# Ledger of designs, part 88: VHH binders against q9y6x5

Target 1, 379 residues: q9y6x5
Amino acid sequence: LPPKLLLVSFDGFRADYLKNYEFPHLQNFIKEGVLVEHVKNVFITKTFPNHYSIVTGLYEESHGIVANSMYDAVTKKHFSDSNDKDPFWWNEAVPIWVTNQLQENRSSAAAMWPGTDVPIHDTISSYFMNYNSSVSFEERLNNITMWLNNSNPPVTFATLYWEEPDASGHKYGPEDKENMSRVLKKIDDLIGDLVQRLKMLGLWENLNVIITSDHGMTQCSQDRLINLDSCIDHSYYTLIDLSPVAAILPKINRTEVYNKLKNCSPHMNVYLKEDIPNRFYYQHNDRIQPIILVADEGWTIVLNESSQKLGDHGYDNSLPSMHPFLAAHGPAFHKGYKHSTINIVDIYPMMCHILGLKPHPNNGTFGHTKCLLVDQWCI

## First folded at step 24 (VHH)

Design ma8
Fold by ESMFold2, fold request of step 25:
Structure ma8 (fold): chain B 379 residues (1-379), chain A 123 residues (1-123)
Amino acid sequence: as target 1 above (379 residues)
Amino acid sequence: QLQLVETGGGLVKPGGSLRLSCVVSGFTFSSYHMAWVRQAPGKELEWVSTIQGSGDYEYYEDSVRGRFTISTDNAKNTLYLQMSSLKPEDTAVYYCARTQYKYSGEWTPFDVWGQGTQVTVSS
């Protein structure tokens, strides 16, 4: 009876890959459903923050996951990709899978989406996988489809996460056409497998499926490094996060640290917390440090003269290179409709509408997604 | 006891081929990424290639792409590096090592290493 939704993320899938590479399976998915060509994500354009923004509809300052690396001065707690399971970090918001699971006769399932193996507000999805990047897409898909077909209470909301093309984008850079073409072809084959599996199990016609991503990727270079050690001694600050948005906790007078950093490079903006541009919506959380450094696109902040990455993300969210896409198919969605842009926070109220859930207070605008939905008047 | 044992090194002429093997014991091979790392005489460690434990995704350092192929045999808990078109610059001790990819876009430090196998490319 209740509508069902599968939310899929391919990490680091830059929107313009759709124009610049061949995706026969994804293009068939789009042709039978809807496409949003650019999704404007949230600043900083990093993995943990943007995945949580999708499922909460909140800016990072409001949901509390403000970076991939964080520090809380009061509790002395650290957050990192090796230390991300403490509910303390996640409890400033309620993700959609928690709201869904608390409904009568409904459950949630998860295959690796950031945060789904954490008991948020003392609630964890009834069916989930602990994060392990070495688990194949096939195994993740097998678990998700088994849970969608064989669960009581029925699974009505499911998530599926995959690490590519992010891993390859970091390793090779988005401008490496030979390597990225090979990687993106593999991803298109996985999308074909996803659709075929759903058809074979009888799920395809009645399941709503969203395929999206958290951010894009920009090209980096050894010729574009900003060396912090040449500008400021490490004794003056604690480094919470490094690149491309550095988070600086002063150990001495904040203005003195700022003055040492402000002329460090013409390719880096240095902000006191109160001076962070309002358009970032990145100010009103204690986890945002007193000074942040924002590198220009394609520049890398380092402590020495080396970097191992040829591609990166985390930059200004106005940059087209940071934007993902969104495609969707299912009974809630039109067929063959293309939309120019939405904000990533708009996905949450749309998903709540599809599932018949009352959204928590959020920053999304349901009106921005109405034209995607068959039950809404577009104008 | 976690153990990685490399074999298959030796002396080979330029343009020749070798296959390196790394036999794994003491952990679930398919739950990790596995890598080959090399150290030439007098130089620092250099990453060569990494493969997802499932065998679906592999990554190569630029200078070896097209010449080296990383692979796995999960039934034998064995990692391979097929090396072709070998050059004198490929002379090194080759190690296998264990790692993992993280949400942040970072790789974990290599926490388990083999003892290495010598590859020498010389006339």
Scores: ipSAE 0.670, ipTM 0.854, lowest interface PAE 1.4, mean pLDDT 93
Fold by OpenDDE, fold request of step 25:
Structure ma8 (fold): chain B 379 residues (1-379), chain A 123 residues (1-123)
Amino acid sequence: as target 1 above (379 residues)
Amino acid sequence: QLQLVETGGGLVKPGGSLRLSCVVSGFTFSSYHMAWVRQAPGKELEWVSTIQGSGDYEYYEDSVRGRFTISTDNAKNTLYLQMSSLKPEDTAVYYCARTQYKYSGEWTPFDVWGQGTQVTVSS
């Protein structure tokens, strides 16, 4: 049988949740598989960009999904939740499900993974659900498992996306132990449901499953706000994205805008595009605006209105609070092995290896995940 | 036609209980997140609770956590808010509305509202 892989994302699952909360189902999953305790994600640490990095192995500057909200100055197009289905935004890279489908006797399935409902390079997932956050996990799981089990050509790569604990993290903040305990318990139960379903269908032993996330969550506060209106008049710029990494499109001279913002707050770094630190790999794309503002951890960039979020993400990708985890189980993976850290872009070449796909050029390092795989020599 | 109809409001003493209902027509609430919001006299609109249409997740405002329970009956296409240990500060017009969560972490604006039902908590 051809190898099969299910990639599952629980949005906003901070890595240290595993240490601070009980996950009996996930722990069992890990016990029978592997764990990477910390995954260093890509900058900015947002949903669309990081999910696309997972499936492309590319930094955001390379795959072109550089934020949840983008603007292209040449075409004057906008990208956002309400306008995310234009292939224009996605075609700067080839996601793994497209690569998979170009192979003989293979198809791909997706339950609401970002970009899977878009024809990328004239290829759309063979099976997919349109995004609707209100659809139950059960329904998503039902569709995914049906496709994995009954499709012809067989589904060999599938993705499943879930919005928690991100939504709750935003609402309650990651430090709200009472609410987050409830939310995380539910997530563990969902993992239990997933495992049980796979066992019931006879898929458990043969299906490779990766459970991961795109980013973590940091605690925010009304006491940690950066008000841009105090520094610059709104008429001088267009806001493309706001917090915690603001994308600024100047309406006047860029230098003037920069000078007004550069000392706006001691808790915010202001970069001209060409001065963005190399470590972010966030410079070489036209969709990155001329000026970006990067708030310190836990600080929120606001305009005149106050923020209601108690948790947020998107900050420096070196911050532990922004890091997700990765767990995996299946014939490709060892049992009972734990690894400290990988880069999120490393997941792509690993998945390609598991599926027997030739990876496109990417920023991942296959060597970083060799110790997770039974068929590889671990140095 | 999209319609939300709230019922169940009334006068209750402090410490009492009420159950609000919101009957949905014109759409399937399981395809949306359903919310309760309230507006007290002279105060701004306040979010109270949200439930994923399928019932997987519930969200509550801090002031009502442990006292209010949001739920759904799929067969009746009805949203409920069970209120217990009611306080005078819970006095408001209660509305049901629909929304959805987005990839970006934002919620869509409430686009369908009911007429509201008056809840008065007074000795």
Scores: ipSAE 0.893, ipTM 0.957, lowest interface PAE 0.5, mean pLDDT 96
Fold by ESMFold2, fold request of step 25:
Structure ma8 (fold): chain B 379 residues (1-379), chain A 123 residues (1-123)
Amino acid sequence: as target 1 above (379 residues)
Amino acid sequence: QLQLVETGGGLVKPGGSLRLSCVVSGFTFSSYHMAWVRQAPGKELEWVSTIQGSGDYEYYEDSVRGRFTISTDNAKNTLYLQMSSLKPEDTAVYYCARTQYKYSGEWTPFDVWGQGTQVTVSS
C-alpha cells in the first residue's frame, strides 16, 4: 500500500494567470485540494535549474544545474538544450526519482521531466520517455497512467512535463490577452483531461497529484534592449549565456572586463562572482562564471539586435512575475485550503514525507509545507 | 532522403482563400514541429506559423492571426495552411520547414525546407 505521487509541471505558468484568466478545471482541482498562491523559485529563474531544484530541494549552486547554458572550465564541457544528456552535469545531486526507485519494491516513471532520461549516478528513471517536445500531452498521460496501473515493482513516483504556457508566453508575451486566453484555455482543458483520466482509471482517490511550474513570464519589448556590443568588444570575453542573465568568461583581465560593463546600462546590474547578492544563493559553484549581468525585468540583453522574444524569464527571483504556483490534491492533502507562499526548494522535503523517503541534505524546510498536509500539526 | 513539397499556391483576389499543402517524406512527421515561412518580393524571410507535429499547439505571426489556420494530417504526413481574407501584403513565396522546441525555450534552426509555392493576391 505505498503512497503514490504524480508531479506535473506546466512550464512558464505565472502565478497571477490564475487571477487574470479563467480556469474552471484547475479551479475545481484547487477547490478539492490545496493551493500555494506564489512559489518563490530559485535564481536564475530558468527551466533546467528550477525543475532540478524542485526534485532535489537544492539551490542551483548546490545541485550544479546553474543555467540552461553552462561551461565547465576543467573538463571543457558545454551544457545546452541540444547537449544536456551527459550525467556529468546532473551528478552533483540525487533527484527524488533515483532515491525512490532504489527503495525495496518501488519504481519511478517519467514523461519528459528534465533529467529523467539521463542516467544520474548510473540510475535512470525506471520507466521514461526520451525528450521530444512534439509528443502530445495525451500520449505522455497515457504512458504515465499505464505505468502507474501496470508496473512491477509498482510505480510510486511519476513526473509529467508540458512545454506550455512557456512557449506561448515567449512568443506572444504574457500581456497578449487574446493569444494567452486561447493558450491558457487549452491548458485548462488538459488539466480537465488529466483529472478525468485519473478518475476513469480508478487512480483519483488514492494518488497524490501536484500541479506546479518552474517560473513565470514577463513582458519584453523592442524598446527595452541592452546592446552589449555597444559596451564591449566581444573578443574580450567568451559568452556562456546571454539573457536575461548573461554569463561572462573574461579573455583578458577580469577587472578590465568588469569596468567596461559596469556602466553599460542603468537597467542592468553587473556582478563579479564574489559580489553576487547572498539572497540569490548563486555563488558557490565553478559553473557560475566570473562575471554575470542581470537585466531588469522586461529588459533583454542582445548582441547584434537579433530578433527578440515578446516574453521572457530568468530574472531576479524576488520578482512576482517570475513566481509560479502550486496546487495539489490527494489523500495527503487538505481539501479547500489556500496558502500564500512557499520556497520552491520546500517541495522536495514535502514530497519525501508523502512518499516515506529520507531526504538527502537539502535547502528546503519541511515546516513551511506542514499546513498543506492532513497528517501534520499546522503550527 | 528528407523532402518537403508544397502545393496549392496561385493567384487570388483580395478577400479570397487558398489552402497550401506540404507533403513530408523521409522522417517521422509527428516527431517535429512544422512551420510556414514566406518571402515577399525583395524582402527577408518572415515566419508565418508553427504547429506541433501532434497538433496540440500552434503559433501565429501577429498579422495573420485570425485569417490563417495551420493544421496537420498525421496519417498523410501533410501540413496545411488555410489562408482566408487574403490581402495584397500576403503575396509571397510560401515555404514549409522543419523545427523543434527545446526545454530552454529556443527553437532549433530550420534544417529541412520545401521548394516553395507562389501566392499572389491581386485584383
Scores: ipSAE 0.637, ipTM 0.846, lowest interface PAE 1.6, mean pLDDT 93

Design ma8
Fold by ESMFold2, fold request of step 25:
Structure ma8 (fold): chain B 379 residues (1-379), chain A 123 residues (1-123)
Amino acid sequence: as target 1 above (379 residues)
Amino acid sequence: QLQLVETGGGLVKPGGSLRLSCVVSGFTFSSYHMAWVRQAPGKELEWVSTIQGSGDYEYYEDSVRGRFTISTDNAKNTLYLQMSSLKPEDTAVYYCARTQYKYSGEWTPFDVWGQGTQVTVSS
């Protein structure tokens, strides 16, 4: 009997929220399963790229989703959150739900995970919801559990995505203890509802469940703005993405644009594409623009305007504030085990192992997650 | 055909309460996020509160937190704002408006607006 796996993301769940807030339901989940305290995600630490890295095991330069806003110079196509359904953007990799449902007698289900409503390599998730952030968690969960229980061929891999605590983290900032306590309590209640629903439907004992996130959140301020308009005229470049990693397509000589930007702020690093630090693994894709601007933690790049966000993400992936956590429970996982860190790309080969799938070439290291799994030798 | 109609405004004394309603027609508002936005005399528009149309989460501007409660009745396609402990600085025209949250962490511009309802807090 092939095992089943549900992958859940709560967007923007910073790892240290677990230490700084109370999560009775999530802590019970962890107590009876495993915890990875910090997951080192990929640069840039944004939503579309990191969700695709989880399900492909690839760095952003390798899977081609390099930001939430992109431009492809070869095809002249644009990607944005209102224009994300062209398979062109997604086809540089094969996500795990495609591999899974191409197996004999298997299907995949999705409740709003980025990319699951796109026909990637002419293959769309067998069951899916079109993205709509107004659909309740309860409806998403009801669809997922219905598909897990009632589908032929059976659903063996399912994804579930929720927008919080990202939305609240942006609005209030992660340091707003009162507002974030209220938000995070609601999320813990949703985790309790998830576990209770799985128990009531007879799924809990034989379903593997991963609860994770794509990135964390850092505190921002109106006192920490980098005004790009004070350094360079809009007419000299096309802006592909703005903050905290700006993507700059020069309209004039590239070196001229670089020279106008290089001393714009002591709180921003300016890179020619070839000079982007190797540790970012963020260079070898045509969708990475000729110049990127990387703000320091907590700084916001703006176009001569104020920012309405008090929290943001997308910064250097070495920053602890950008790191999510991972918790898991089910027959594949140990009980009561805690691990300090893995890379987000390591999740993919682990999931392939649990599902009995041959992974595509990827950047993950299966050995980093062996200690989480009951069928593996930890050494 | 898309229409938002606010009601429930009026004159109240400081410390009083009002309940604003926004009746939606031409779309199912549970498929969107809904907001209250206000404009005091001579001032810019100020966001007040937003709720997911299905009611799972909501948030508030700091000056109204603990005093105002946003809610929905999906069966009636109606958005509410329960206002209590009203202060003179709450005097404004209150609008309901439609928006959406995106994967990118951004909100769409308010694309559908009501005509507003006047709230006046004065002794």
Scores: ipSAE 0.641, ipTM 0.846, lowest interface PAE 1.5, mean pLDDT 93
Fold by OpenDDE, fold request of step 25:
Order: structure tokens, then sequence, then C-alpha cells
Structure ma8 (fold): chain B 379 residues (1-379), chain A 123 residues (1-123)
């Protein structure tokens, strides 16, 4: 039988939630499979960029989805939630579901994974749901499992996306133990539903399943605000993205804008594009604006406004609070094995290996995941 | 064609209870997140609660958590807000509205509103 893989993302699931809360269903999943305790994601630590990194193995500068809000100065196009279906934004990379469909007797399915409702390189997922956050997990699961079980050509790669605990993390903050406990319990129950469904359909033993996330969540506060209006007049620049990494497009001389911002706050680093630290791999793309502002962990950049969010993400990808986890189960994976850390871009070459796909050039290291796989030598 | 109709408001004493209803027509609320918001005289609009139309998640403002319960009846295409232990501070016009959560972590602006129902909590 051809190998099959289901990739599941629970948006904003911080890695240390596994240590601080009870997950009976997820722990059982892990017990019968593998766990990577920490996944170092890509900078910036936002939803669109990191989800695309998972399925391309590329840093954001390479796959071209560099933020949730982008601007291209040449075409004057904008990218945002309301305008995310233009292939122009996605075509700088080839996601794994496209690669999969280009193979003989294979198809791909998606339940609301970012980019899956877009024809990328003139190829759209064979089966997909248009994004609607109001659709239940059950309906998403029903569609995915139906496609995995009954499609011709067979669905060999599928994705499932869920918005929690991100939405709740933003609302309550990750330090709200009462509310987050409730939310995380529901997530564990959904994992239970997933496992039960797969068992009932006879898919459990033959389907490889990866459960992961794109980023974590850090606590924010009204006491930790950076007001840009205190430093520079709004008429001097266009704001492309705001917090915690602001993208600045100067309307006047770039140096003048930089000089007005460089000492705006001791809790914010200001970078000219060419001075962005190499470790971020966030420089070599025209969609990165001439100036970026990076707030310290837990600080919020605002424009004479108060933030309604008690939690946020997008910060330095070296921060543990920004890191998700990865758990996996299936014939490709060991049972009862735990690993400390991988990079989020390492997931792509691993998935390609599992599916027998030739990976496109990527930034991942297959060697980092060998210990998770039964057919590899663990060094 | 799109319409929200709120009912259930009234005068109640502190500590009392009310149940608000919002009947949806012209669209299926299960395809949206449905919210309750309120506006007191001379005050700004305040979010109260949101529920995923499909029923997986619900959200509450801190001041109403434990006292208010948001729910839906799919068969009736109706949104509810059960209010208990009402306080004078809960006095406001209550509106139901629809929204959606986005990938970016933002919520869409409320684009459909009801006429509102007056809730007055007074001794």
Amino acid sequence: as target 1 above (379 residues)
Amino acid sequence: QLQLVETGGGLVKPGGSLRLSCVVSGFTFSSYHMAWVRQAPGKELEWVSTIQGSGDYEYYEDSVRGRFTISTDNAKNTLYLQMSSLKPEDTAVYYCARTQYKYSGEWTPFDVWGQGTQVTVSS
C-alpha cells in the first residue's frame, strides 16, 4: 500500500503546555508514537509564514510568505486574510501537496491549511475546504477521513487545521490557567475524536499522523506597550504589519525614518533590512520592508491604541514561548520515543521521505528526524 | 434579507435572570461566529460573548463569565444569552452580531446587527 500521511495543526499550541496540563488522549497518542518536545519555528513566528514553512521546508525569505500582512512595492499588491488567494504570493515555493499530486496515482486533501485553497503553480489541492473558522472540527475531520478512505486516485497526503488554542491564547493570555485549562482539555478531546475516527475507519494502523503547531504564545499586558506615534509622525511611513514585528515602508528618506525609530523604545530593536540578524533568515526577499521593528517578548507595538489581546506571538523564534511541539504515530514512526528539539523546516524532508517524494531544495535537515523513523539509523 | 431579531430584554432586579434570543434569517449562523455585544448609555460598545456557530468553542468577557451563558439552537437558527446574577452594570442595549476568526488572529468586523433589546437592571 502506498504510504499515507495526515498533517494536523493546532494553531498556537505552545510546547510547554504538554508539561503544565493534562492531555490523556495526546499522551496516549505519544505513547504509541513519538514526541519532539520543542520545535524551533521560523522568524517571524506567525501563522501564514510558519504553516508554509512546514510544508515547504523553507525559511520565510525563501518561500515568500514573510508575514500575515505583506506588500509588494513593484506590483503594489497587498497580502492579508482578505486577500490571500492570489498565487502571486505563494508561487515562490512548491508546497508538499503540489509535489504529491504531481506523482502518479496520488492526490492531496486539505481542511483549511493555509494556502491549500490557492492554485499554486497552477495546481490546487485535489480536495479542499475553503477557509471558514466557524466550521466544526467534526466536519473538517469527516471530510478529511472521507477523502483519505474513498478517493481515486487515493489521497496520500492530507492536512487538517484548527484555530485553537490560538484564538483563546490571544483572548485570555497563556498565563490564564483557568481558561487555558478548559481550552486545552477541549483540544485533547478533539485529538481523542481524531484517533477514534481513524480506528473506526480502519485507518489507524496504516496512516501516518503528525500533530503539530506553528507557534506558541506569550503573555502580553497593557503595561507593556510601545507607541510608535510617540516617535514618528504617521505621515512619514506606511505601516505594512504592526505587532510584534512591524514592517515599515518609509514615505521619506529611509535613514530619516530609521533615525526617528532607532531609539523609540528600549524594548524594541529597529533594523534596516540589510542589518537584520542572519540567524533570522529574514533578509533576502523583496517583500520584507526596508525597516522592521522587533518588540521584546511580551511587548506590543501600537498606534495610539490599546491592545485587546492578552497573548500574542510573532516574536524572536529562539524564545521557548514561541515554540510548538510535534507528535507522530504510524508505520513510519517508532513507538515510545521522545526527542528534544528539531527545526520546523526539518518536517518537510521527513514528510517527503515518508511519502517517497523527492524533496525540492529546502532548508531542512533530514538527519534531525532520523531517530523518529523506523527505517533509519539513529546516530 | 439578512436579519437578526433580538428579544427577551426587560426590567429586572439585581440578582435576577433574563434570557435573550436572537433569531437569524437570510444566512446560517453555523457558518459564522455569533456574538453578543452591549452598549450602555454614554458608553462605548462592549463585547460580551462569542460562540462558534458550529458549537465547538465559546468566549466570554471576564465580567460576565460564570454569570452569562451563550448557546445556540441549530434547528431554530437562534442564538441565546442566558443571563443570571444580573447587576446594575449589566444595564445596556444588547445586540447580536456575526463575525469570524481569521488566520491572522483577528476577528472580522461585525457586519450584521439586530435592532437590539434593552436590558435594565435596577432595584
Scores: ipSAE 0.891, ipTM 0.954, lowest interface PAE 0.5, mean pLDDT 96
Fold by OpenDDE, look of step 24:
Structure ma8 (fold): chain B 379 residues (1-379), chain A 123 residues (1-123)
Amino acid sequence: as target 1 above (379 residues)
Amino acid sequence: QLQLVETGGGLVKPGGSLRLSCVVSGFTFSSYHMAWVRQAPGKELEWVSTIQGSGDYEYYEDSVRGRFTISTDNAKNTLYLQMSSLKPEDTAVYYCARTQYKYSGEWTPFDVWGQGTQVTVSS
């Protein structure tokens, strides 16, 4: 039988939640599998980019999903939550579910993972759910496990996405211990439900399961705001994305716009596109705007409107608060092994290996995950 | 016809309880997040609570946490807000509305509203 892999994402699950809260079900999952304590995600540390990086092994500049909101100057197209279905945005890369789907006697399934309801390279998962945040985890789980269990050709790769604890993190802030404890308890219970369902269906022993997240969450405050309107007139630029990384499309001379913004706040770095730090791997794509603003951790870029969010993400990907975790269980993985850190792009070549897929060119390093795998040598 | 109808408001003494209801018609609230918002005289609209339509999770404003409980009855297509330990500061017109959560972490604007129900907390 071909290997099977379920990739699960709990959006906005900051890595250190594991240290600060109790997760009986997740800990049991980890005990029987592996844990990567910190996953360095891609810059920008946002939902669409990082989820696509997980499944492509590419940095944002390479896979082309460079933000949750994008603009293409040539086609004049916009990308956003409400407009994410155009394959134009996704076709700069080949996600693993497409690679898997194109194999003989295999199919892919998806429960609301970003991009899975879009035909990419003219291929869409045989089974998928359109995104709807109101659909219960149970329903998502039931569909995914049903497809994993009963499909022909068999589903060999599946994705499952859940919006918590991201939504709560935004609303309450990650430092709200009371509210976040409640939310994280529920997340752990959902993991319990996942494991239980897999066991009930007889999938647990043979299915490889990865539980991860796209990014963490940092505490924000009304006292840490950067008001762009204080620095530059709105008529001088188009805002493509706002906070904590603003994408600026100048309507006047770029240099003039830059000069108006460069000293806007001591808590914000302003980059011309060509001057974006190399470590971000966020330069070589036309969808990256001529100027980007990067707020310091916990600072929010605003216009004349105040932000209501008490938590946010999208900041420098070197910040621990932005890092998610990765846990995994299944025949491909060791038991009781913990690893300190990997890059989020490293997940892709690992998944390809597990599934016996030839990976597309990617930025991941298979060597970084070898110690997680039973069939690999680890120093 | 999309419609939300709030009921259950009234006059109550401090420390009292009320249960608000919002009957939904024209759509299935399990396909949305349902919210309660309130507006006190001379004040801005204030979010109170949100529940996922399928009931997996709820959100509360800090000022009402522990006192208010949002819930749904799918069979009746009704949203509830159980209010306890009411305070004068809770006096407002209460509205129910629908929204959705997006990948980006944003909520869609409320697009369907009821007429509201008046809650007055006074000694």
Scores: ipSAE 0.836, ipTM 0.922, lowest interface PAE 0.5, mean pLDDT 96

